# Designs tried in a protein design chat: VH-VL binders against Sulfopyruvate decarboxylase subunit alpha (comD). Part 16

Target 1, 169 residues: Sulfopyruvate decarboxylase subunit alpha (comD), of Methanocaldococcus jannaschii (p58415)
Amino acid sequence: MRGSLAIYNALKDSNIDFICSVPCANLKNLLKLIEEDKNIINIPATREEEAFGICAGAYLAGKKTAILMQNSGIGNSINAIASLYKTFQIPTLLIISHRGDLKEQIPAQIPMGRWIEKLLDVCEIPTYKPKTPEEAYKLIKYASSYMYKISYPVALLFDALYWEYDLEK
Below, E stands for the ipSAE of ESMFold2; O stands for the ipSAE of OpenDDE; V2 stands for 0.75 times the mean of E and O plus 0.25 times the DockQ between their complexes.

## First folded at step 8 (VH-VL; framework fv_iscalimab)

Design k3 (from y5 with heavy chain T28D; at its last look DockQ between E and O 0.92; V2 from the best seeds 0.83)
Fold by ESMFold2, look of step 8:
Structure k3 (fold): chain C 169 residues (1-169), chain A 118 residues (1-118), chain B 112 residues (1-112)
Amino acid sequence: as target 1 above (169 residues)
Amino acid sequence: QVQLVESGGGVVQPGRSLRLSCAASGFDFRSYGMHWVRQAPGKGLEWVAYIWYEGSNKYHADSVKGRFTISRDNSKITLYLQMNSLRTEDTAVYYCARDWLGFWFDYWGQGTLVTVSS
Amino acid sequence: DIVMTQSPLSLTVTPGEPASISCRSSQSLLHSEGYNYLDWYLQKPGQSPQVLISLGSERASGVPDRFSGSGSGTDFTLKISRVEAEDVGVYYCMQGLETPYTFGPGTKVDIR
């Protein structure tokens, strides 16, 4: 649980108070921690583009937002990122589980796993890749401030090896 | 391992131009803002310019506005400083530095010397 | 522009003795989010600057714990608990709150 706990604690310590999520296997422990926290509004979404829309509205209402998703969610959300977040300079923190790369056994996941960093680059979203729970904590804290400095999303990309920290006792 | 290497310095006459380069390696260049900082011989540090990670927003010190232009090419992983209308007071070692998420300058190059004299 | 001053501008210390450097800004460097945008850089002889302390008190990676930073708002202090020969150089404070970013004049630290 060290992996998910570090992310959760950093989100709490950064005053993220509104989270929209599209569940996936790697995020399950993190989502459980968030669901149990009564000081964070958590809105499950069925599709990632919907989460971008919801968090844009929450930001306009004064919330500090994060979106939790699998990497393919960026591909589903390109138009919302461009037409809403870039156009209106909306910050949000993207917590992205990187599937389709290391240890991937499902062939259909591999193309998006290889493309995600290029897609984030095309969207002009600065992207950081914490490898340990300690790095994740620090990067989330600084990124949650940085997204306001640039008035735009900042992404943290967590590979399959990162989530193995959730298997530790 | 993060590395920043400046080049393009030299001796030029006042009124001339130079273009400095800073080659970066060991990190995702397009996700980090970059700075130029200079140091005249025997003097302290002076911030010169800042550019955002994607290159659209640029800021310059008043002493160089209108004469110097910071830029970057993320595909070549290189930061630039175009220096026009050089003056003798621009004589300095020029450093590039990486911006850590808008907080501090976490890595610096070794610097390149620009000497502006007749 | 935020003006940065340092005191003293130079000091000579006996190896093993403590040293203290003061930095003052013309306006508060404390952001509403709780960060002090004050950093300390060390430039050793013949080298480029390197970050020593960030955000008033955070020690950079690889920096010995004999270095510490304190202060908030407009008044900041860098302390070296036991000066070593390798600590010789010029210490600069810098504000990173707003452009134009500005450095203090530097404090030259020498040994006896």
Scores: ipSAE 0.783, ipTM 0.903, lowest interface PAE 1.1, mean pLDDT 92
Fold by OpenDDE, look of step 8:
Structure k3 (fold): chain C 169 residues (1-169), chain A 118 residues (1-118), chain B 112 residues (1-112)
Amino acid sequence: as target 1 above (169 residues)
Amino acid sequence: QVQLVESGGGVVQPGRSLRLSCAASGFDFRSYGMHWVRQAPGKGLEWVAYIWYEGSNKYHADSVKGRFTISRDNSKITLYLQMNSLRTEDTAVYYCARDWLGFWFDYWGQGTLVTVSS
Amino acid sequence: DIVMTQSPLSLTVTPGEPASISCRSSQSLLHSEGYNYLDWYLQKPGQSPQVLISLGSERASGVPDRFSGSGSGTDFTLKISRVEAEDVGVYYCMQGLETPYTFGPGTKVDIR
């Protein structure tokens, strides 16, 4: 779980204390780590748009928030991002599993995989794509601060190659 | 690999205008803020301007405010510095630099020389 | 504006000997997130500036371990444990806490 562990450690070291997540296969290991941490409030959401709403509330209550989701979640949350996060300048960290790109075997995932970076661009969300666990750790730590500087979400997109690090001991 | 290439420098008379460009490559330009930093001959570094990754927010040094304007075209992967009402004290090598998540300037161009003289 | 100062302004060092440069800010550079927004840059002769240390103490990628940054708040120090010929140039500290970003005057380091 080298890949997931790096993300978890970075989130923890960044003092992220509130997470809303929509489960996906690639995030399974990370979610387990988060769930075991009693210092982090983890709220499962049924829909990504809901996650954005919940985290916005948490932020207003003084929490440092992150959202864990698949890239399809951006597609489902465009209006929430615009009407809530852009309008009211709400920071949050987006940990996004990138499906429908590299090594994707499910055709239905491919369109969103191709669109996600364009959609994030439309949303004006700065996006970074770490290639290694070490890079992921650093980017998350700095991104967690950057989101406050810009008062807006910052996205970290993790492709299929990254999650292969979880296969390593 | 990350590359930044400045252009547009030259010799101009005081009061004239000049537009600098910084062509970026090797990274997702739209996710990074950018800076202009200048250096007068034989002098130190001076921050000139900062623009956010999406271009909505800009900051300028007081020494250039009202005269210089930083801008960017993400579709062209290019950073600009419009310099109006140039003064002799604006003579400098102008560098573009990438802002790494608001913390430091991790990449610099080679610079372009602007000379303002009568 | 935050005023940055450096000392000394020039330094001549024998190869292999240590060097130390001080940087001071007129205002604390410690952010609420716990970072010191202080960078060290080196400009070698005829080259563009390059980052050496960020956030007061984080060594940039590819920077030799003989370089180290320390300090917090308003007082910072760049140390070179053993100066090499390739270390010749002008060293600048910069605050990145708030705009306008401001550089120190620079410290010229030469080899004896």
Scores: ipSAE 0.813, ipTM 0.922, lowest interface PAE 0.7, mean pLDDT 95
ESMFold2 (binder alone), look of step 8: mean pLDDT 92; pTM 0.943

Design k4 (from y5 with heavy chain W100Y; at its last look DockQ between E and O 0.93; V2 from the best seeds 0.89)
Fold by ESMFold2, look of step 8:
Structure k4 (fold): chain C 169 residues (1-169), chain A 118 residues (1-118), chain B 112 residues (1-112)
Amino acid sequence: as target 1 above (169 residues)
Amino acid sequence: QVQLVESGGGVVQPGRSLRLSCAASGFTFRSYGMHWVRQAPGKGLEWVAYIWYEGSNKYHADSVKGRFTISRDNSKITLYLQMNSLRTEDTAVYYCARDYLGFWFDYWGQGTLVTVSS
Amino acid sequence: DIVMTQSPLSLTVTPGEPASISCRSSQSLLHSEGYNYLDWYLQKPGQSPQVLISLGSERASGVPDRFSGSGSGTDFTLKISRVEAEDVGVYYCMQGLETPYTFGPGTKVDIR
């Protein structure tokens, strides 16, 4: 669980207190850590656009928010990103499992896996790709500050190799 | 490997213009803000300008405000400094530097020399 | 504008001995989030600057542990536990809290 634990500890140490998530297999261990934390509000959403809406409301109510999702959820959320987050300058931290690229076995995931970085570019969301748990911890801490400096989402993209750190003893 | 390479410096007369370029490689350029920092011969470092990762927010030092304009082209992976109405006091080595998420300048180029003299 | 000062402005050190450089800001560099926006840069002879210490005390990648930063608010110190010949150059502190970003005047470190 080294990969998920590093992300969880960084979110905790960054005072992220409100998380909206759309489950996927790679996020399983991380979501378990979050669910067991009584001081973090965790709201499951059916679709990622709902998560953007919920976190915008939570931000306005004074919460420091993150959204946990897989990369195809950006495609579902373009309108909310533009008309809500860009328009009203709302920060949030995007923890994104990058499917459809390395080691992908589901054909339907491949197009969005190839397009995600271009879509984040079009949305003007700065994107960082931590490769190790140590890098993930530091980048999440700095990104959670940076999203407030730019008043806009910041994305962390975690590929399939990153989640293999959860298999280490 | 992160690399920043400045170009476009040279010798010009006062009142003329130059455009500096900084070619970037080895990182996702569009996700990082960028700075220009200059150093007059034998002197210390002076911050000149800053541009956000997407290019819309720009900040300039008072000494160059109205004369210099920072800009970027994320499709060409290049940072620019347009320098108009040059003065002898603008003579310096000009460095580009990467902004690390609003915290510090983590990578610097080798610099390009601008000499403004009659 | 936040004014940065350094002391001493020059320093000559016997190899293997410690060195200490002070930096003061005219305004606190401690942000409410808990970070001190104070960085140290080294410019070796004939080279461009390179970051040594960020946020008051964080060593940059590849920087030897003989370099350490301390302090908070308005008063900061860079220490070199055992100066080596490769440490020769000018050391600048810089505030990154607000524009215009400002550097100290520099401390020139030479070897005896």
Scores: ipSAE 0.811, ipTM 0.911, lowest interface PAE 0.9, mean pLDDT 93
Fold by OpenDDE, look of step 9:
Structure k4 (fold): chain C 169 residues (1-169), chain A 118 residues (1-118), chain B 112 residues (1-112)
Amino acid sequence: as target 1 above (169 residues)
Amino acid sequence: QVQLVESGGGVVQPGRSLRLSCAASGFTFRSYGMHWVRQAPGKGLEWVAYIWYEGSNKYHADSVKGRFTISRDNSKITLYLQMNSLRTEDTAVYYCARDYLGFWFDYWGQGTLVTVSS
Amino acid sequence: DIVMTQSPLSLTVTPGEPASISCRSSQSLLHSEGYNYLDWYLQKPGQSPQVLISLGSERASGVPDRFSGSGSGTDFTLKISRVEAEDVGVYYCMQGLETPYTFGPGTKVDIR
């Protein structure tokens, strides 16, 4: 679980203490790590828009938040991002599994996979795409600070190749 | 690979205007803040301006405030510096630099020379 | 504005010998998050500046381990354990804590 472990460690070292997540196959290992951490509050959401709402509340309550979701979650949350996060300048870290791109076998995932970066651009969310666990750790660490600097979400997009690192110990 | 290429430099008379461009490639331009830094001949580095990744916030050094304006066109993947009312002391090599998530400048262009002389 | 100073302003070193450059800020560069917003840049002759050390002590990618940064608050030091010919240039410290960002005057390092 080299890939997921790097993300987890970065989240921990960044003092992320509140996470809202929507289950995703690629995030399975990461979610397991998070769930085992009693110092991180992890709230599962049924829909990504809900996750944004929950995290916004948590932020206002003094938490440092992250949302774990698939890229389709951005599509489902654009209005929330606009009306809540953009409007009220709410920071949060977005850990996004990029589906519908590399090695995608599900046709229905492909459109969102192609659109996600454009959607994030529309949302004016700075987005970074780490290629290695080391890069992921670094980006998450600094992104967790950057989101406060810009008072807005920062997204880390992880493609299928990244998750293959989890095949390694 | 990340590349920044400045252009637009040249020789101008005092009081004139000039617009510099910095063409970016090799990274998601819209996700990075950008800076202009200049260096007068034989002198040190001077920060000139900073613009946020989406262009909403801009900062300028007092030495150029009111005369220079940093801007960007993310659709063109280009950073600009509009320089008005140029002075002789504005003579310098102008570098564009990428801001790494609000921390340091991790990539620099090769610079473009601006010479302001009568 | 935060004023940055460096010492010495010039340094001539025999290859293989160590070098040390001091940087001082007029106010603390320590952020509430625990980061020191102090970077070291090297400008080699005829080249653009390049980052060596960020946040006081973080060595940039590709930077040899003979370079190290230390310090906190207002006093920082860049050390080169064994100076090489390729290390010739002007070293700048820069505070990135707040705008306007300000550079030190630079330290010129030459080889004897």
Scores: ipSAE 0.937, ipTM 0.963, lowest interface PAE 0.5, mean pLDDT 96
ESMFold2 (binder alone), look of step 8: mean pLDDT 93; pTM 0.947
OpenDDE, look of step 8: ipSAE 0.929; ipTM 0.959
ESMFold2, look of step 9: ipSAE 0.805; ipTM 0.909
ESMFold2 (binder alone), look of step 9: mean pLDDT 93; pTM 0.945

Design k5 (from y5 with heavy chain E54K; at its last look DockQ between E and O 0.71; V2 from the best seeds 0.00; counts 0 for: pae E 5.8 > 2)
Fold by ESMFold2, look of step 8:
Structure k5 (fold): chain C 169 residues (1-169), chain A 118 residues (1-118), chain B 112 residues (1-112)
Amino acid sequence: as target 1 above (169 residues)
Amino acid sequence: QVQLVESGGGVVQPGRSLRLSCAASGFTFRSYGMHWVRQAPGKGLEWVAYIWYKGSNKYHADSVKGRFTISRDNSKITLYLQMNSLRTEDTAVYYCARDWLGFWFDYWGQGTLVTVSS
Amino acid sequence: DIVMTQSPLSLTVTPGEPASISCRSSQSLLHSEGYNYLDWYLQKPGQSPQVLISLGSERASGVPDRFSGSGSGTDFTLKISRVEAEDVGVYYCMQGLETPYTFGPGTKVDIR
């Protein structure tokens, strides 16, 4: 769980107090850590676009927000990013499981896996790809402040190799 | 491997102009803010200018405001410093540096020397 | 502008002994979001500066654990637990809280 624990500890140490998530396989350990933390409001969402809407409202109510999803969720959320986050300068932290790239075993995931960085670039979202738990911890801490400095979402992509750290003791 | 390479330095007379370039490689340039920092011979470090990752926000030190302009071309992966109305006190080694998520300068170039003299 | 000061401006250290450098800002560097916007850089002779510490206490990638940063608000300290020959150079603190970003005057560290 070293990979998920590093992300969780960084979110906690960054005072992220409101998380909205759409469950997926690679996020399971991280979501368990978050569900058990009484200091973080955790709202499961049916679809990623709804998570963007919920976190926009939470931000306006004074919360420091993060959204957990897989990369296909960006494709589902382009309108919310443009119409809410870009238009009203709303920060949030995007924790994205990057499927359809390295070691992807489900063929339907491959096209979106190849496009995600271009989609984030079109949305003008700064994007970083931590490779180790130590890098993830540091990048999340900085990104949680950076999103306020630019008043806009910041994204972190975690590929299949990253989640292999969850198999370590 | 992150690399930043400055160019365009040289010797110029006061009142003239010079344009510095910083070629970047080994990272996603469009996701990082960039700085210029200078160091006069035998002196300490002086921050000169900062530009956001998308180029919309620019900040300059008071000593260069109105004379120097930071800019970037994300498609050419290059940072620029346009230096107009140069003065002898602008003589320095000029470094480009990568902004670490709005906090610190984590990678620096090797610098390019600008000498302003008669 | 936030004024940064350092003490001492120069020090000479016997190899293997500890060193400590103080940095003080004219205004608190603790941001409302809970981060200290204080950085430490080393410029070795003839080289470009390199980052050592961020956020007041976070070691940059590849920086040996003999370097540590501490402090908050207006007062910060860089410590080197055992100075080595390759640690020679000028150490700068810098605030990244607001533009214009400002450096301290530097502390020159030499080996005797």
Scores: ipSAE 0.138, ipTM 0.676, lowest interface PAE 5.8, mean pLDDT 88
Fold by OpenDDE, look of step 8:
Structure k5 (fold): chain C 169 residues (1-169), chain A 118 residues (1-118), chain B 112 residues (1-112)
Amino acid sequence: as target 1 above (169 residues)
Amino acid sequence: QVQLVESGGGVVQPGRSLRLSCAASGFTFRSYGMHWVRQAPGKGLEWVAYIWYKGSNKYHADSVKGRFTISRDNSKITLYLQMNSLRTEDTAVYYCARDWLGFWFDYWGQGTLVTVSS
Amino acid sequence: DIVMTQSPLSLTVTPGEPASISCRSSQSLLHSEGYNYLDWYLQKPGQSPQVLISLGSERASGVPDRFSGSGSGTDFTLKISRVEAEDVGVYYCMQGLETPYTFGPGTKVDIR
């Protein structure tokens, strides 16, 4: 679980203490790590839009937040991003599993895989795509600070190749 | 690989205008802030301007404020520096540099020389 | 504006010997997040500047282990454990805490 472990460690070292997540196959290992950490509040959401709402509330309560979701979640949350996060300048870290791109076998996932970067651009969310666990760790660490500088979400997009690191011992 | 290529430098008379460009490649340009830094001949480095990743926020050094304007076109993956009312003291090599998540300048261009002389 | 100073302004070093450059800021560069917003850049002759150390002590990718940054608040130091010929150039510290970003005057390092 080298890939997921790197993300988890980065979140911990960044003092992320509140996470809202929508389950995803690629995020399974990461979620397990987070759930085992009693110092992190992890709230499962049924919809990604709900996750944005919950994290906004948590932020206002003084938490440092992250949202874990699949790239489809951006599509489902664009209005929340606009009307809440853009309007009120709310920072949060987005850990996004990129589906519908590399090695995708499910046709229904492909459109969002192709659109996600454009959608994030439309949302004016700076997006980074780490290729290695080491890069992921660094990006998350500094992105967690950057989101406060810009008072807005920062996205980390993890493609299928990244999650293959979890197959390594 | 990350590349930054400045252009638009040249020789101009005082009071004239010049527009510099910085063509970026090898990274998601729209996700990074950008800087202009200049260096007068035989002198040290001087920060000139900073622009946010989406271009909404801009900062300029007092020495160029009101005369220079940093801008960007993310669709063209290009950073600009509009220089008006140029002065002899503006003579320098102008570098564009990538802002890494609001921390340091991790990549620099090769620079373009601007010479202001009568 | 934050004023940056460096000492010395020039340094001649015998290859293999250590070098040390001091940088001082007029106000603390320590951010509430715990980072010191102090970078070290090297400009080799005829080249563009390149980052060596960021956030006071973080060595940039590809930078040899012989380079190290230390310090906090207003006083910072760049150390080269064993100076090599390729280390010749001008070293600049820069504060990135707030705009306007400001550089030190630079320290020219030559080989004896």
Scores: ipSAE 0.870, ipTM 0.939, lowest interface PAE 0.6, mean pLDDT 96
ESMFold2 (binder alone), look of step 8: mean pLDDT 92; pTM 0.938

## First folded at step 9 (VH-VL; framework fv_iscalimab)

Design m1 (from k4 with light chain E33D G34S; at its last fold request DockQ between E and O 0.90; V2 from the best seeds 0.90)
Fold by ESMFold2, fold request of step 11:
Structure m1 (fold): chain C 169 residues (1-169), chain A 118 residues (1-118), chain B 112 residues (1-112)
Amino acid sequence: as target 1 above (169 residues)
Amino acid sequence: QVQLVESGGGVVQPGRSLRLSCAASGFTFRSYGMHWVRQAPGKGLEWVAYIWYEGSNKYHADSVKGRFTISRDNSKITLYLQMNSLRTEDTAVYYCARDYLGFWFDYWGQGTLVTVSS
Amino acid sequence: DIVMTQSPLSLTVTPGEPASISCRSSQSLLHSDSYNYLDWYLQKPGQSPQVLISLGSERASGVPDRFSGSGSGTDFTLKISRVEAEDVGVYYCMQGLETPYTFGPGTKVDIR
């Protein structure tokens, strides 16, 4: 659980109090930690674009938000990113599980796995790729401040190897 | 391996212009803000300019406002400093530095010397 | 503008002995995000500056544990528990809280 625990602890220590998530296999342990925390509002969403809308509203209501998703969700969220987040200068922290790249066995996920960094570039979202739980903890804390400095989303991209830290003691 | 390499320094007369470049490698350039910092011979460090990761938000020290312009080209992975109306007091080694998420300058180039003299 | 001062401006130490450098700011560097926006840089002879300590107390990657930073608000200290020959250079504190970012005047550390 070390991988998911580092992310969870960093979100807590960064005072993230509103999380919208779209479940996927790699996020299961992290989502369980969040669901059991009574001090974090956790809203499951069916699609990532819906999560962007919900978190924009939560931000306007004074919440510090994060969105947990798989990388393919950026593809269905581009309009919300442009028309809400870029237009109205809304910060949020994107915790993105990167599928379709390392160790990917599902052919249908490979195109978005290869495109995600270019899509984030086109959206002008600064993107960081923590490789260890210790790096993830620090980067999340720094990114949660940085997103307010730039008034815009900041993305953290976690590859398949990162989630293997959940098997460590 | 993060690397920053400045170029474009030289000797020029007062009133002339120079353009400095900083070539970056080993990191996702488009995700990091960048700074210029200068050091006059035998003196301390002076911050000169800052540009956000996306290139539209720019800040300059009062000593260079209106004369120097920071810019970047993310497709060429390069930071620039356009220096116009140079003065003798602009003589310095100019460093580019990477902004770490708005907190500190975590990597610095080797510097390029600009000498402004008659 | 936030004015940064350092004391002492010059320091000569015997190898193996401790050194301490003080940095003070004209305004508090503690931000609402709970970080102190004070960094320490070392410029060794003939080299570019390099970060030693960020945010008051966080050692940069690859920096030996004999370097430590402490303090909060307006008063900060860099300590070197055992000075070595490779530690010779000029030490600068810098505030990163607001533009224009400003450096202290530097502390030159040398060995006898």
Scores: ipSAE 0.853, ipTM 0.923, lowest interface PAE 0.7, mean pLDDT 93
Fold by OpenDDE, fold request of step 11:
Formats: C-alpha cells, structure tokens, sequence
Structure m1 (fold): chain C 169 residues (1-169), chain A 118 residues (1-118), chain B 112 residues (1-112)
C-alpha cells in the first residue's frame, strides 16, 4: 500500500492529530493505517458536512485537522465550507479520493468526478493532484502549513491511478 | 510541464504605463500564488509583488507601491503587472515566478525586458 | 525589512574543488512551523533564476547531490562539494518568511 502509506506518513510528519473521515473504497488502506495510530483522533462521520463541522470544532480546540472523503463529499458540504470555513477562516487539510474520473465504471459517480475541480475552484480551495506517492508526501507536508497561511482548507485530490500504487509495497 | 511566459516588455518613456503579462500552463494556476521579480541590468534580483492564489491578497515592494499593481485572471490563466508612472530605475528584466504553497519560487519564466528611458 | 547579506560576493573556483557561500539575515528566518524560510537560487549566464535549495536544506528536484544547504536562524551556507563548469552563475539567497521578500546581493561563481 505504497500510496496510502505515503499519505499516512505525510500526515504524521505534519503533526495532523485529528481526522474526520467518511469512508470510501479508495481510502480503505489509509483509514486502516490511521485507525491503528493511537496518537491520531479519528472520528468517522455519517456525512461529509458533519465532518467539516467536527473538524472546525477540533481546530478551535487546538487540533491540527484533516478530512478524508470522496469527491462527492465536497458536493455535500459546499454550504458548510461557505458558511463556516470561508466565513471564519478555518484551516484544514482535505484528502480527497477522486471518483467518477479515470476508470470509473459506476455511472452515478461520473458527474461529480467531472465537477469536483470546478467545485473546488468555486470554493476557492487550492487544489493539488499528486501523481506519485513521493509527490503526495511532499504536497501534504507543505499543504499542512499552507492551510494556516491562507487560513482556509487545502485540498489534495487523488485519482484512480494514484490509488493503484497501493498494489505495490 | 510547468511553463511561465512573460510578455509586454518594451521601451517606454518615464511617466508612461506598461502592463506585463505572464501566461501560465502545465499546472493548476488557480491553486498557486504568483510573484513578480525584477532584475536591473547587471544587478541582483528584487522582489516586486506577490498575489494569493485567488487574488484576494496582494503585496508590493515599497519601491513600486502606488505605481505597480499585481493582478491575475484565473480564467485566462494569466498573471499581470500593471506598471504606472514608470521611472528609469524600473528598467529591468521582469520575471514571473510560481509560489510553491507559500514557500519558495519553484518555477520562473524567461523574463521580459522593460526599458524606461527618455 | 529583513536584510540579506552574502559572502563572498565573488568566487573563482578550480573545477573539482569545493565552494562555499554564506548568507546571513538580519533576523531569524525560523518560523513557528519549524522551517527556515531561506532559499538558494542559481542564475546561470543568460538564464532565469532556478531554485537550488529551499527551506535552508531541501534540494530541489533535479539538483545534483554536490549541492547542499545548511544553517538555521540567521546564518546559512550553500556548499558545492565539487564545482563543475555548469555551476557557473550567480547564487542568491532569499528570505521568504515575510513580505517584502528580500534577496541577498548575489555571489558570482566562476571557474578558474
């Protein structure tokens, strides 16, 4: 699970200590790694909008937060992003699995796969798309600082090709 | 691959205006802050301006404040530098550079020469 | 403003020999995020500047191992273990801690 491991290591090295997640297939390995880490508070959310709320509270309590979700979660959370994160300038790291894009076979996933980057643009969330585990590691580390500089979420978008790295050791 | 291409340079008289452009490609432009850096002939590098990724925050060197304005159009994937009230000391090669997540300048354009002379 | 200085301002090195450039800032460049916001840029003759070292010690992608950055706070050093012909140019340190960003005066490196 080279891809997920790189993300996990980057989160750790970035001192992310609070994560809220909505599980998806691509995040399975990463979530497993996180769940095994006693130093990271991991809260599963029922909806992505809830995750944003929880992380905002955690941030206010002094935590360094990340949200793990599928790209559909941005669609489900756009008002939370606007009314809470944009309004009150709340930083958080977004680890987003990009479904509905490359090699997608589920029709219902495809529209959000096509819209996600435009939605992130509308939200004014800087977005980066690592192509390799090495790039992912670096981007996450620096993004975790950048989110504080801009006082706003920073998104890392991981496509289907990235998750194929999990087939490697 | 990441590319930055400056344009708009030329010869102008003091007091005139000029607008530089920097066309970006090969990356998600809207996600990166951008800088202008200039270099007078035979001199060192001087930071000129910085603009946030979405354009909400701008910073300018004291030497150009009130005269130069950095801006961007993310829909056109272009960075701009509006230069008004140009002075002879503004003569320089102007580089646009990409800001790597609030840290260093990881990519630079080839530069465009601005010559201010009477 | 943070004032950046470099030493020496010029350096002539025999190929294969090491080179060292010092950079000093008027105030600490160590941020609360634990990074030193000091970058080294190289401008080769007739070319645009390019980043060599970021955050004091991180080699940029594609930069040879012979380049290394060290230091913290206000004192930084760029070292070239074995200078090659392609290393000729002007080296600049830059603080990226706060605006205005400021460059050192540059160090011209040439080959004997």
Amino acid sequence: as target 1 above (169 residues)
Amino acid sequence: QVQLVESGGGVVQPGRSLRLSCAASGFTFRSYGMHWVRQAPGKGLEWVAYIWYEGSNKYHADSVKGRFTISRDNSKITLYLQMNSLRTEDTAVYYCARDYLGFWFDYWGQGTLVTVSS
Amino acid sequence: DIVMTQSPLSLTVTPGEPASISCRSSQSLLHSDSYNYLDWYLQKPGQSPQVLISLGSERASGVPDRFSGSGSGTDFTLKISRVEAEDVGVYYCMQGLETPYTFGPGTKVDIR
Scores: ipSAE 0.949, ipTM 0.967, lowest interface PAE 0.4, mean pLDDT 97
ESMFold2, look of step 9: ipSAE 0.823; ipTM 0.915
ESMFold2 (binder alone), look of step 9: mean pLDDT 93; pTM 0.946
OpenDDE, look of step 9: ipSAE 0.939; ipTM 0.964
ESMFold2, fold request of step 11: ipSAE 0.850, 0.845; ipTM 0.921, 0.919
ESMFold2 (binder alone), fold request of step 11: mean pLDDT 93, 93, 93; pTM 0.945, 0.941, 0.946
OpenDDE, fold request of step 11: ipSAE 0.949, 0.949; ipTM 0.967, 0.967

